# Designs tried in a protein design chat: VH-VL binders against o14526r1to248. Part 38

Target 1, 248 residues: o14526r1to248
Amino acid sequence: MSYFGEHFWGEKNHGFEVLYHSVKQGPISTKELADFIRERATIEETYSKAMAKLSKLASNGTPMGTFAPLWEVFRVSSDKLALCHLELTRKLQDLIKDVLRYGEEQLKTHKKCKEEVVSTLDAVQVLSGVSQLLPKSRENYLNRCMDQERLRRESTSQKEMDKAETKTKKAAESLRRSVEKYNSARADFEQKMLDSALRFQAMEETHLRHMKALLGSYAHSVEDTHVQIGQVHEEFKQNIENVSVEML
Key: E = the ipSAE of ESMFold2; O = the ipSAE of OpenDDE; V2 = 0.75 times the mean of E and O plus 0.25 times the DockQ between their complexes.

## First folded at step 16 (VH-VL; framework fv_cixutumumab)

Design j3 (at its last look DockQ between E and O 0.52; V2 from the best seeds 0.00; counts 0 for: pae E 2.5 > 2)
Fold by OpenDDE, look of step 16:
Structure j3 (fold): chain C 248 residues (1-248), chain A 122 residues (1-122), chain B 108 residues (1-108)
Amino acid sequence: as target 1 above (248 residues)
Amino acid sequence: EVQLVQSGAEVKKPGSSVKVSCKASGYTFSSYAISWVRQAPGQGLEWMGVIIPIFDDAKYAQKFQGRVTITADKSTSTAYMELSSLRSEDTAVYYCARDTWYEFRSAYFDPWGKGTTVTVSS
Amino acid sequence: SSELTQDPAVSVALGQTVRITCQGDSLRYYDATWYQQKPGQAPILVIYGKNNRPSGIPDRFSGSSSGNTASLTITGAQAEDEADYYCNSRDSSGNLVVFGGGTKLTVL
């Protein structure tokens, strides 16, 4: 993650909007994560049901012949696998609840943040406004300077020269005021933007930490199930091994 | 041609004051500002302050605040820089330069005077 | 007040390209100006604004900026380009002027 405080500076002062927009993606990601986990849960449920059916199929095995006892081994294993997947489904459903709860909290946090950074947005607008006026003020001053210089070269009367000088001075004063406003607006913006950037960064980091934690839970749930599944398979192998040909 | 002509070299005692002049020609004096920059031997450029004649307003670097006074005489198109309480560390070449104060995003100086050597020695 | 920082010295081979960089917080909002100074002479303006050259300055000199940095680039360095180069800008307040420490350019 790039340091927010270094990447939002520019002539157009669009950095605030960019950062704010980025932070607003948090809740969207949370929702998408919930949807993803939901889909996984559905798959696991389907798998569970399928295994249950398979168990029934095994139970329908012919009781006749020497192979008949081994159908029980298949039945038991299939039932256990069905339970494993069902348990994972439950775990994932619980995780979805956690994700959704976090989503609700995020919305509250974002609302609060929006209220706190509104002054920065105002500062951006003010800076934009004063920045747009500066070129015009500058141009006006330069035009007056040029006029004054022209009159000087033309050996114009002192009265006319004085008048021109007065106009130049007024234009200069206007420009100076505009520059002062710009400097003030810039300073204000810089301070507020930095504060907002830090807030946004903190928010994003917190969000990512939570998301990673949730992913950890997801991974753990899946891992546990895989371990159980592995155990079921080992049991199956053992069961087969324990049934000797002589016993059949 | 735009020119800035500075006063001659000065030798001063510690604790004394020096006043350097810069006469401008070839342009409307009041349309621009005059900045003062010094350079100690073997050192870099150091901005001291600026005068905007049209406002008769001067600004100074923090380091020189209280010791430097920059003024302008519009009738003679001459800027002055006075530095008081001179120290050996003030030994430097002092430059005046035409400053485009109306450029709010920039601070470019053009042209420069040839410099005035001020030596402070006991 | 803000400060500008420059590398104290850089070297370039004859005919090659060199970039001298100035760094400071004020450069985020204000443009850097570049000056060339040869021994015993007053500084000469070489680049101002975004990339403006005064009359008499060769086109091999160019200016650029990014973030809190500004750069002077000499494309095809000549022997006569050996000099000290200084950047300046308005300070963070916008009311004062600050200079970089200067960069000594040696042409090899």
Scores: ipSAE 0.671, ipTM 0.879, lowest interface PAE 0.8, mean pLDDT 93
Fold by ESMFold2, look of step 16:
Structure j3 (fold): chain C 248 residues (1-248), chain A 122 residues (1-122), chain B 108 residues (1-108)
Amino acid sequence: as target 1 above (248 residues)
Amino acid sequence: EVQLVQSGAEVKKPGSSVKVSCKASGYTFSSYAISWVRQAPGQGLEWMGVIIPIFDDAKYAQKFQGRVTITADKSTSTAYMELSSLRSEDTAVYYCARDTWYEFRSAYFDPWGKGTTVTVSS
Amino acid sequence: SSELTQDPAVSVALGQTVRITCQGDSLRYYDATWYQQKPGQAPILVIYGKNNRPSGIPDRFSGSSSGNTASLTITGAQAEDEADYYCNSRDSSGNLVVFGGGTKLTVL
């Protein structure tokens, strides 16, 4: 009795407690991911702007004789690099929208989870209360039974024995009712505990799968941009080689 | 002082019924329940059901639901267990025991009857 | 499950201590009760309500419980303690009774 009412998480329910605490970390993890992606997008935008500024400074300078054609190749490549990083910024901003959408759905699910936890805690308190009242009903019944046995041993009149039996039956009915309340409260507690554990497990599995998918999208966006940067670099190398020294 | 006296051994054919009696003495019969427990040869104890005479109400183990009927006669302080549709696996010793049903969390059986051997064959 | 599980057999040297265990989910809510049965005889109550002994049961018999496990302990085992031991309790519904499979204690 008391160990159910004192400690909801209990001596046996360690797995339930672990699942609940893991589920509570979900919204925190989602916010941290959004903040990370936002910071990465800012880094990429800053890089793009800085590279574009360098490209413009190169174009604003006075052309220097025979070096000018090579300088233009460098400027064009730098400008294209800036655009690659700007495109990554846009992809990351779109991904942030997906993370925030998940965060809103997660918030709704966790509100329902909080309500269920409160309901489960209430079931524990109901079980504890009924468990504490059961000994009183038992004691009353035993007192009636002892009176009845004393009268039987004393060979009391049938009328007095019938009166005692009536009192005993009333106490027995009260005890039976208390036992039924206990069994019902215990069954309700067990069902709520099972339902909560299954919900927490499903929520954690869904959360981890969704977070993995979001990280996959992040990785894909970064990889696509790195491919584009590599293409700009190969174009740059080719354009340098194509400038004829004789024509300069 | 408190005694439970059971009826004698019985030999039965498959498909028939048996009714075992358990006469209580030395206490207020209606205050305690009577539980029935059987034990097949070489096997453990198996609870069958209980009657609480003050309610005239019985409960049965799921395995026996529909085949067992447990009753009590307050005027003779006697409980009965009837098992129908007998099979060879119903061969066992059948015990009655006084049950402290009011000790809900800690209920116990004391005393026990000596047992009634029921043999189902042929 | 409301089923109660006991080891089928246990041995103890004369004068030594032995524990007989009973496991079941219902033991979290309901106390185990212990019975001794000798060949050809009806069972006898030895321990109820955690650690209560009825009159006539030696104080070398004791009971304990933790979580879903209950134990019957016999300290200073004697030859007369050789018997089958059963635990029982309420089932998961709280309305019915269940017995363990029994443990044969051999005193060497």
Scores: ipSAE 0.474, ipTM 0.794, lowest interface PAE 2.5, mean pLDDT 86
ESMFold2 (binder alone), look of step 16: mean pLDDT 93; pTM 0.953

Design j4 (at its last look DockQ between E and O 0.56; V2 from the best seeds 0.00; counts 0 for: pae E 2.1 > 2)
Fold by ESMFold2, look of step 16:
Structure j4 (fold): chain C 248 residues (1-248), chain A 122 residues (1-122), chain B 108 residues (1-108)
Amino acid sequence: as target 1 above (248 residues)
Amino acid sequence: EVQLVQSGAEVKKPGSSVKVSCKASGYTFSSYAISWVRQAPGQGLEWMGGIIPIFDDAKYAQKFQGRVTITADKSTSTAYMELSSLRSEDTAVYYCARDTWYEFRSAYFDPWGKGTTVTVSS
Amino acid sequence: SSELTQDPAVSVALGQTVRITCQGDSLRYYDANWYQQKPGQAPILVIYGKNNRPSGIPDRFSGSSSGNTASLTITGAQAEDEADYYCNSRDSSGNLVVFGGGTKLTVL
């Protein structure tokens, strides 16, 4: 690996690599959240169906007689529980749509991220290429300077001295251009590295905030269902207490 | 033997100008840059600017932009630094140094002139 | 304020090893050079590039760099090494020259 390539991926640039890999994991974690919620929705649907089946057992197996009013209270409670879990299933299915919509937004952001990484890597290659040519240009300039100095010591003709000076100036111009290309490529690389790191950090922070909000929506939906289940249970208890022995 | 011989000490009044010379010998003058560095009493080294005689092209530190002019005369192998609008804060030793501009990452100053003391007083 | 930062003073016992540092963002791309200045004298070059020593500079002087920090090391410090030490390099643009503030070395 070239000197500049090692600096890009080495100790100084470790934070950039970590940030880029972290933002690449965003769409994966979004899909994993959707899969988790989907499985939870399946669990809630299965529970709802089981409670509906249990309610049928209470109505189909209930004997006529003095106990029938209490079986009816049991059936109503079981039906209401089935509905609570069915509504949670529907809320979770709607939440999955929100998660997947966020995932689509991430694809657009990921495309821009990939383009920026490619641009930054291209800047590394430009810098590396110019850096490899600088020693050659330096050596050529010094060789022309040594030739010029040798001819000065030898008291050569003015014609030969003018020729040597021209060669030295051409080599100097080539070296100056190479140094300018290096400085420009280095500045471009530094700017792209900084811009990418700041953008990747902002993207990761935004992703975590969105994921936190989605988890909050999940928690709220579950909490609402727990409140409803508690209300069904209190109603069940009260309905049992309201049945008098004379009514049985 | 590579040598840089600077002009003698100067005493100047505020608002005037000073022009310090630096005559090079023992090497091909146009192949190296000449840099100018000042040092106020009890202070560190400050780069003022420099010139590459083969290009006849000078660069200046921002602090001195507009007040310093650096030139070179290839026929006499002499560089000049002129500092205008002098103030008491310009009292310093002014050094010239041969600059290896062709060392793209490690341009260094070797040798240095012995310095020219410029005193600015009312 | 200087783009290159040096500690203003360091001390070393005679015969011991000392390290003088120079720190700046431009040093990731441009090498530091080191100069010794004794009272009343012009600076002299002691190390250039990463670790090149001009003729006449003792073997005990060496240079190194890592990241944005360059160092001058004197192994087996001598009384005559007592001086001010400056680093210089190119600035962040690559077009200008900057010096550190200097480090006064005292040999105890």
Scores: ipSAE 0.495, ipTM 0.796, lowest interface PAE 2.1, mean pLDDT 87
Fold by OpenDDE, look of step 16:
Structure j4 (fold): chain C 248 residues (1-248), chain A 122 residues (1-122), chain B 108 residues (1-108)
Amino acid sequence: as target 1 above (248 residues)
Amino acid sequence: EVQLVQSGAEVKKPGSSVKVSCKASGYTFSSYAISWVRQAPGQGLEWMGGIIPIFDDAKYAQKFQGRVTITADKSTSTAYMELSSLRSEDTAVYYCARDTWYEFRSAYFDPWGKGTTVTVSS
Amino acid sequence: SSELTQDPAVSVALGQTVRITCQGDSLRYYDANWYQQKPGQAPILVIYGKNNRPSGIPDRFSGSSSGNTASLTITGAQAEDEADYYCNSRDSSGNLVVFGGGTKLTVL
């Protein structure tokens, strides 16, 4: 059985709450992901701006001397790098929009799920209630049995014995009813809990798949930028190489 | 001392019925249930059914439903198991056991009778 | 109806520890009881209500449960412990009783 299916078994019927709580963490993770990507976007924007400034600095290089033409190489490279980081910023900002959109959809899904599992919650409460009554019913029955046995040993009158037996029978009937209620409630709970567990599992799996997809997009955006940056550096090297000392 | 004394060995023809008795002593008969369990030669234990004498209501395993009847006589503290339409496969040792029905989570059997051998042969 | 399953046979060396396991869906909600049966004898209750020992049963016998399983543990197996061991419990409905298939324990 699946991991989710194992959380609601046992004497304590708190599995539903545990599973539900786990599922509720989904939207939180989505928000946190958006925030994380936002911070990355900010960093990239800052980097872009910094590179732009660096380009300006290169443009301010002295036009005098044999080294002067090489400042243009620095300027061009710095500008290109600034553009690379700016493009990444844009990509990440777009990704944030996607994450937020997913977050909205996720909330709708959670709302619907909550409505669908209400009956399971009710079943949990019913089971809890009937479970609490069983020990008392049992104790009462045992007490009556003990009393009856005591009277038997004491050679009590038949009339008194009959009365005791009647009391024991009533207690037995009460216990039997309690047991039946428990069995019924348990069966109902088990079925509903299993259904809910499957639903929760499906939701979580879907959520994780979506989140992984978003992470894939994030990774791809960063990778593309790195490739571009690499190209800029190669160009820089080539540009330097293409400028001979004799040309300067 | 709690004791369950069962009736003696039975040899029956196919299609006939057998009724095994289990007399209880040493405890309040009505406070506990009596369960019947059989064991074919070389096989495991098989629960057939049980009765809570105070209710005169018996429960049966699905396999034996319609063919087994379990009763209890409170006046003699004796439980009975009757199995009808006997087959060769019904050859087994039949045990009665005191059943703690009020233990809703456990319901253990203690003590057991010594068993009654029922042989079904043509 | 639910069923209980046991390994058909297990072995243990003298003085060693052995665990016999019973598995079934009903064990999620109900306790297993354990019975020892020697050849030609009626079963004897050795553990009830998960981990209770009847009077006269040695303390080397113990019970445990986890999930849909229950286990009988013999700590320090003795030669006289060689027997068939059966678990039983209420079925999934809670209204009937079911037995495991039994485990033959050999003490080496």
Scores: ipSAE 0.734, ipTM 0.913, lowest interface PAE 0.6, mean pLDDT 93
ESMFold2 (binder alone), look of step 16: mean pLDDT 92; pTM 0.947

Design j5 (at its last look DockQ between E and O 0.55; V2 from the best seeds 0.00; counts 0 for: pae E 2.5 > 2)
Fold by OpenDDE, look of step 16:
Structure j5 (fold): chain C 248 residues (1-248), chain A 122 residues (1-122), chain B 108 residues (1-108)
Amino acid sequence: as target 1 above (248 residues)
Amino acid sequence: EVQLVQSGAEVKKPGSSVKVSCKASGYTFSSYAISWVRQAPGQGLEWMGGIIPIFDDAKYAQKFQGRVTITADKSTSTAYMELSSLRSEDTAVYYCARDTWYEFRSAYFDPWGKGTTVTVSS
Amino acid sequence: SSELTQDPAVSVALGQTVRITCQGDSLRYYDATWYQQKPGQAPILVIYGKNNRPSGIPDRFSGSSSGNTASLTITGAQAEDEADYYCNSRDSSGNYVVFGGGTKLTVL
């Protein structure tokens, strides 16, 4: 993750919007995560149901013949597998609740943050406004300077020269005022933007930590189920091994 | 041709004051600022301050505030820099330069005077 | 007041390209200006603004900026380019001028 405080600088002062937009993606990601987990839960539920059906199928095995006892082994294993997947489904459903709860909290946090950074947005607008006026003020001053220089070269009357000088001075004063306003606006913007950037960064980092934690929970749930499934398979193998041909 | 002609070398005692002049020619004096920059022997360039003659308002680097006075005479197109309470550390070449103050995004000096050597020795 | 920092010395082989860099917070908002100074002489403006060259400055000199840095590039260094190079800019307030510490360029 890039340091926000170093990447919002630019001539067009679009950094705030970029950072703010980035932070707004948080809740979207949270929702998408919930949807993803929901889909996984559905898959697991489907798997569970399918295994349950398979268990029933095994129960319908012919009771006749020497192989008949082994159908019970299949039935038991299939039933256990169905339960494993059902348990995972439940775990994932619970996780979805957690994700959604976090999403709600995140929205509250975002709302609060938005209120806190409004002043920065205002500062951006002010800076933009004063920045646009500077070129015009500069141009005006330069034009007056050129006029004054022309008059000087033409050996114009002192009276006319004095008038020209007065105009140049007025233009200079205007430019100076514009520059001062710009400097003030820039300073204000810089301070507020830095503060906002830090806030946004903190928010994003917190969000990512939460998301990672949720992913950890997801991974753990899946892992546990896999372990259980593995155990069921081992039991199956053992059950088969324990049934000798002589016993059948 | 735009030229800045500075006054000659000065030798001063500690505690005294020096006033260096910079006469501008070849352009409208009031349209540009004059900045003063010094350079101690073997050291870098150090901005001291500047003046916009049209405003008769000078700005000074913090380091020199209270000890330097920059003025401009529009009638003679001459800028002055006076440094008081001289110390040995003030031994340097002092430059005046034409400053484009109206360029609010930059500070470029062109042309430069040839420099005035000020030596402070007991 | 904001400071500008430069490497104290850099070397370049004859005909090669060298970049001298100036770094400072003020460069985020203001342009750097570059000066060349030879021993016993006054500084000479070589680059100003984004990439402007005064009359008489060879086209091998160019300026660039990125973030809080500005750079002077000499493409095809010549023996006569051996000099001290200084950057300057407005400080963070915009009210004052600051210089970098200078970079001594040696042409090998």
Scores: ipSAE 0.744, ipTM 0.919, lowest interface PAE 0.6, mean pLDDT 93
Fold by ESMFold2, look of step 16:
Structure j5 (fold): chain C 248 residues (1-248), chain A 122 residues (1-122), chain B 108 residues (1-108)
Amino acid sequence: as target 1 above (248 residues)
Amino acid sequence: EVQLVQSGAEVKKPGSSVKVSCKASGYTFSSYAISWVRQAPGQGLEWMGGIIPIFDDAKYAQKFQGRVTITADKSTSTAYMELSSLRSEDTAVYYCARDTWYEFRSAYFDPWGKGTTVTVSS
Amino acid sequence: SSELTQDPAVSVALGQTVRITCQGDSLRYYDATWYQQKPGQAPILVIYGKNNRPSGIPDRFSGSSSGNTASLTITGAQAEDEADYYCNSRDSSGNYVVFGGGTKLTVL
């Protein structure tokens, strides 16, 4: 079974255009991913700076007041949260570098794709041209046949009959050669369409696998940070429970 | 009135040959191809080959290459199909048909001969 | 290699519409033609060039094609339409003639 080959045999080469359009979206998707990750990294950096400011605020409280131990719990928690988000910012910045490197390699692959599309479109034009020529060759042949039959009915000279037979045979040979050109152009078209389909399929499969790997790295970085945030929260809860009311 | 008149039924021994004729009338013989199609008892139609008389050359289905010879005599408007090295599996009705080769992608067979029964038996 | 495929049998009630199909990759490039054959008789042409009907064939016979599939449709089937139906076209090379396996039409 070949889903990709079946897509190329759609109406008026629509399957080919759909698959090529899909391939053309690859570099756009890569840029969009980089932009998305960049915005997320900015969000995480801003969050980190805001938490560091809260930590300083917690440090500026009254040192001798009854809430001093609780302010220290806020300070430690805020510092640790700031670090969690700073680490995520750094991981996302490294990931952006990986996405951009993939984008550079993608440009090289897509230059080859454009060359294959041009070659395939040329084959389509050749087949279309020969397909339009066949009705003209058929009409010419039939006209020579009609002339030949008319001359036989009129009992014309053998010289005129021989001339008509020669014209008919030349038209028949021209038609036969047009048929051979059609079969050759059709075979070339099929081969180039198949080769292009296989290349587009391989390009899309490679692109999707690579994009999934990049998204996996993104997801893993976020998950690791969420685990760290959870640990900070558990420590915060434990520190609150451990503060003695009698000491306050 | 377009007609294709085929030669009569034949009974042949394995290893021999048969030559079936197809005489055309009512149209310009050289303008059309003649195709040969066989049908074994209870089975479907099978194209054997054909000839375009104006070129005096023939094409053969790969299954029959080397065993079949198709010729045309323009002076008598008659096509011939000769099948050699007969086997029991060659027992069939053999049809000739006028072929509109010049229509190429839209080519068709019309009319057909009535068929020639060839029986290959020991 | 890919040749012409037909369902071996199809049934239709008298006066109803039936479709007989023919499938093959070569039909994308070469038209199917349709022949009717009754027992003990030579085939006769019923449809050529996708949907051309020769003189003497009732207008209840029509043809259509899409992609790799060609169809013969009989609208208002008659008892005399009971027969074997064959499609033919060119093979994958375009140089040779091929026939489908035939479809037995039964009119109930």
Scores: ipSAE 0.586, ipTM 0.842, lowest interface PAE 1.7, mean pLDDT 87
ESMFold2 (binder alone), look of step 16: mean pLDDT 91; pTM 0.940
ESMFold2, look of step 23: ipSAE 0.456; ipTM 0.758
ESMFold2 (binder alone), look of step 23: mean pLDDT 90; pTM 0.935
OpenDDE, look of step 23: ipSAE 0.713; ipTM 0.901

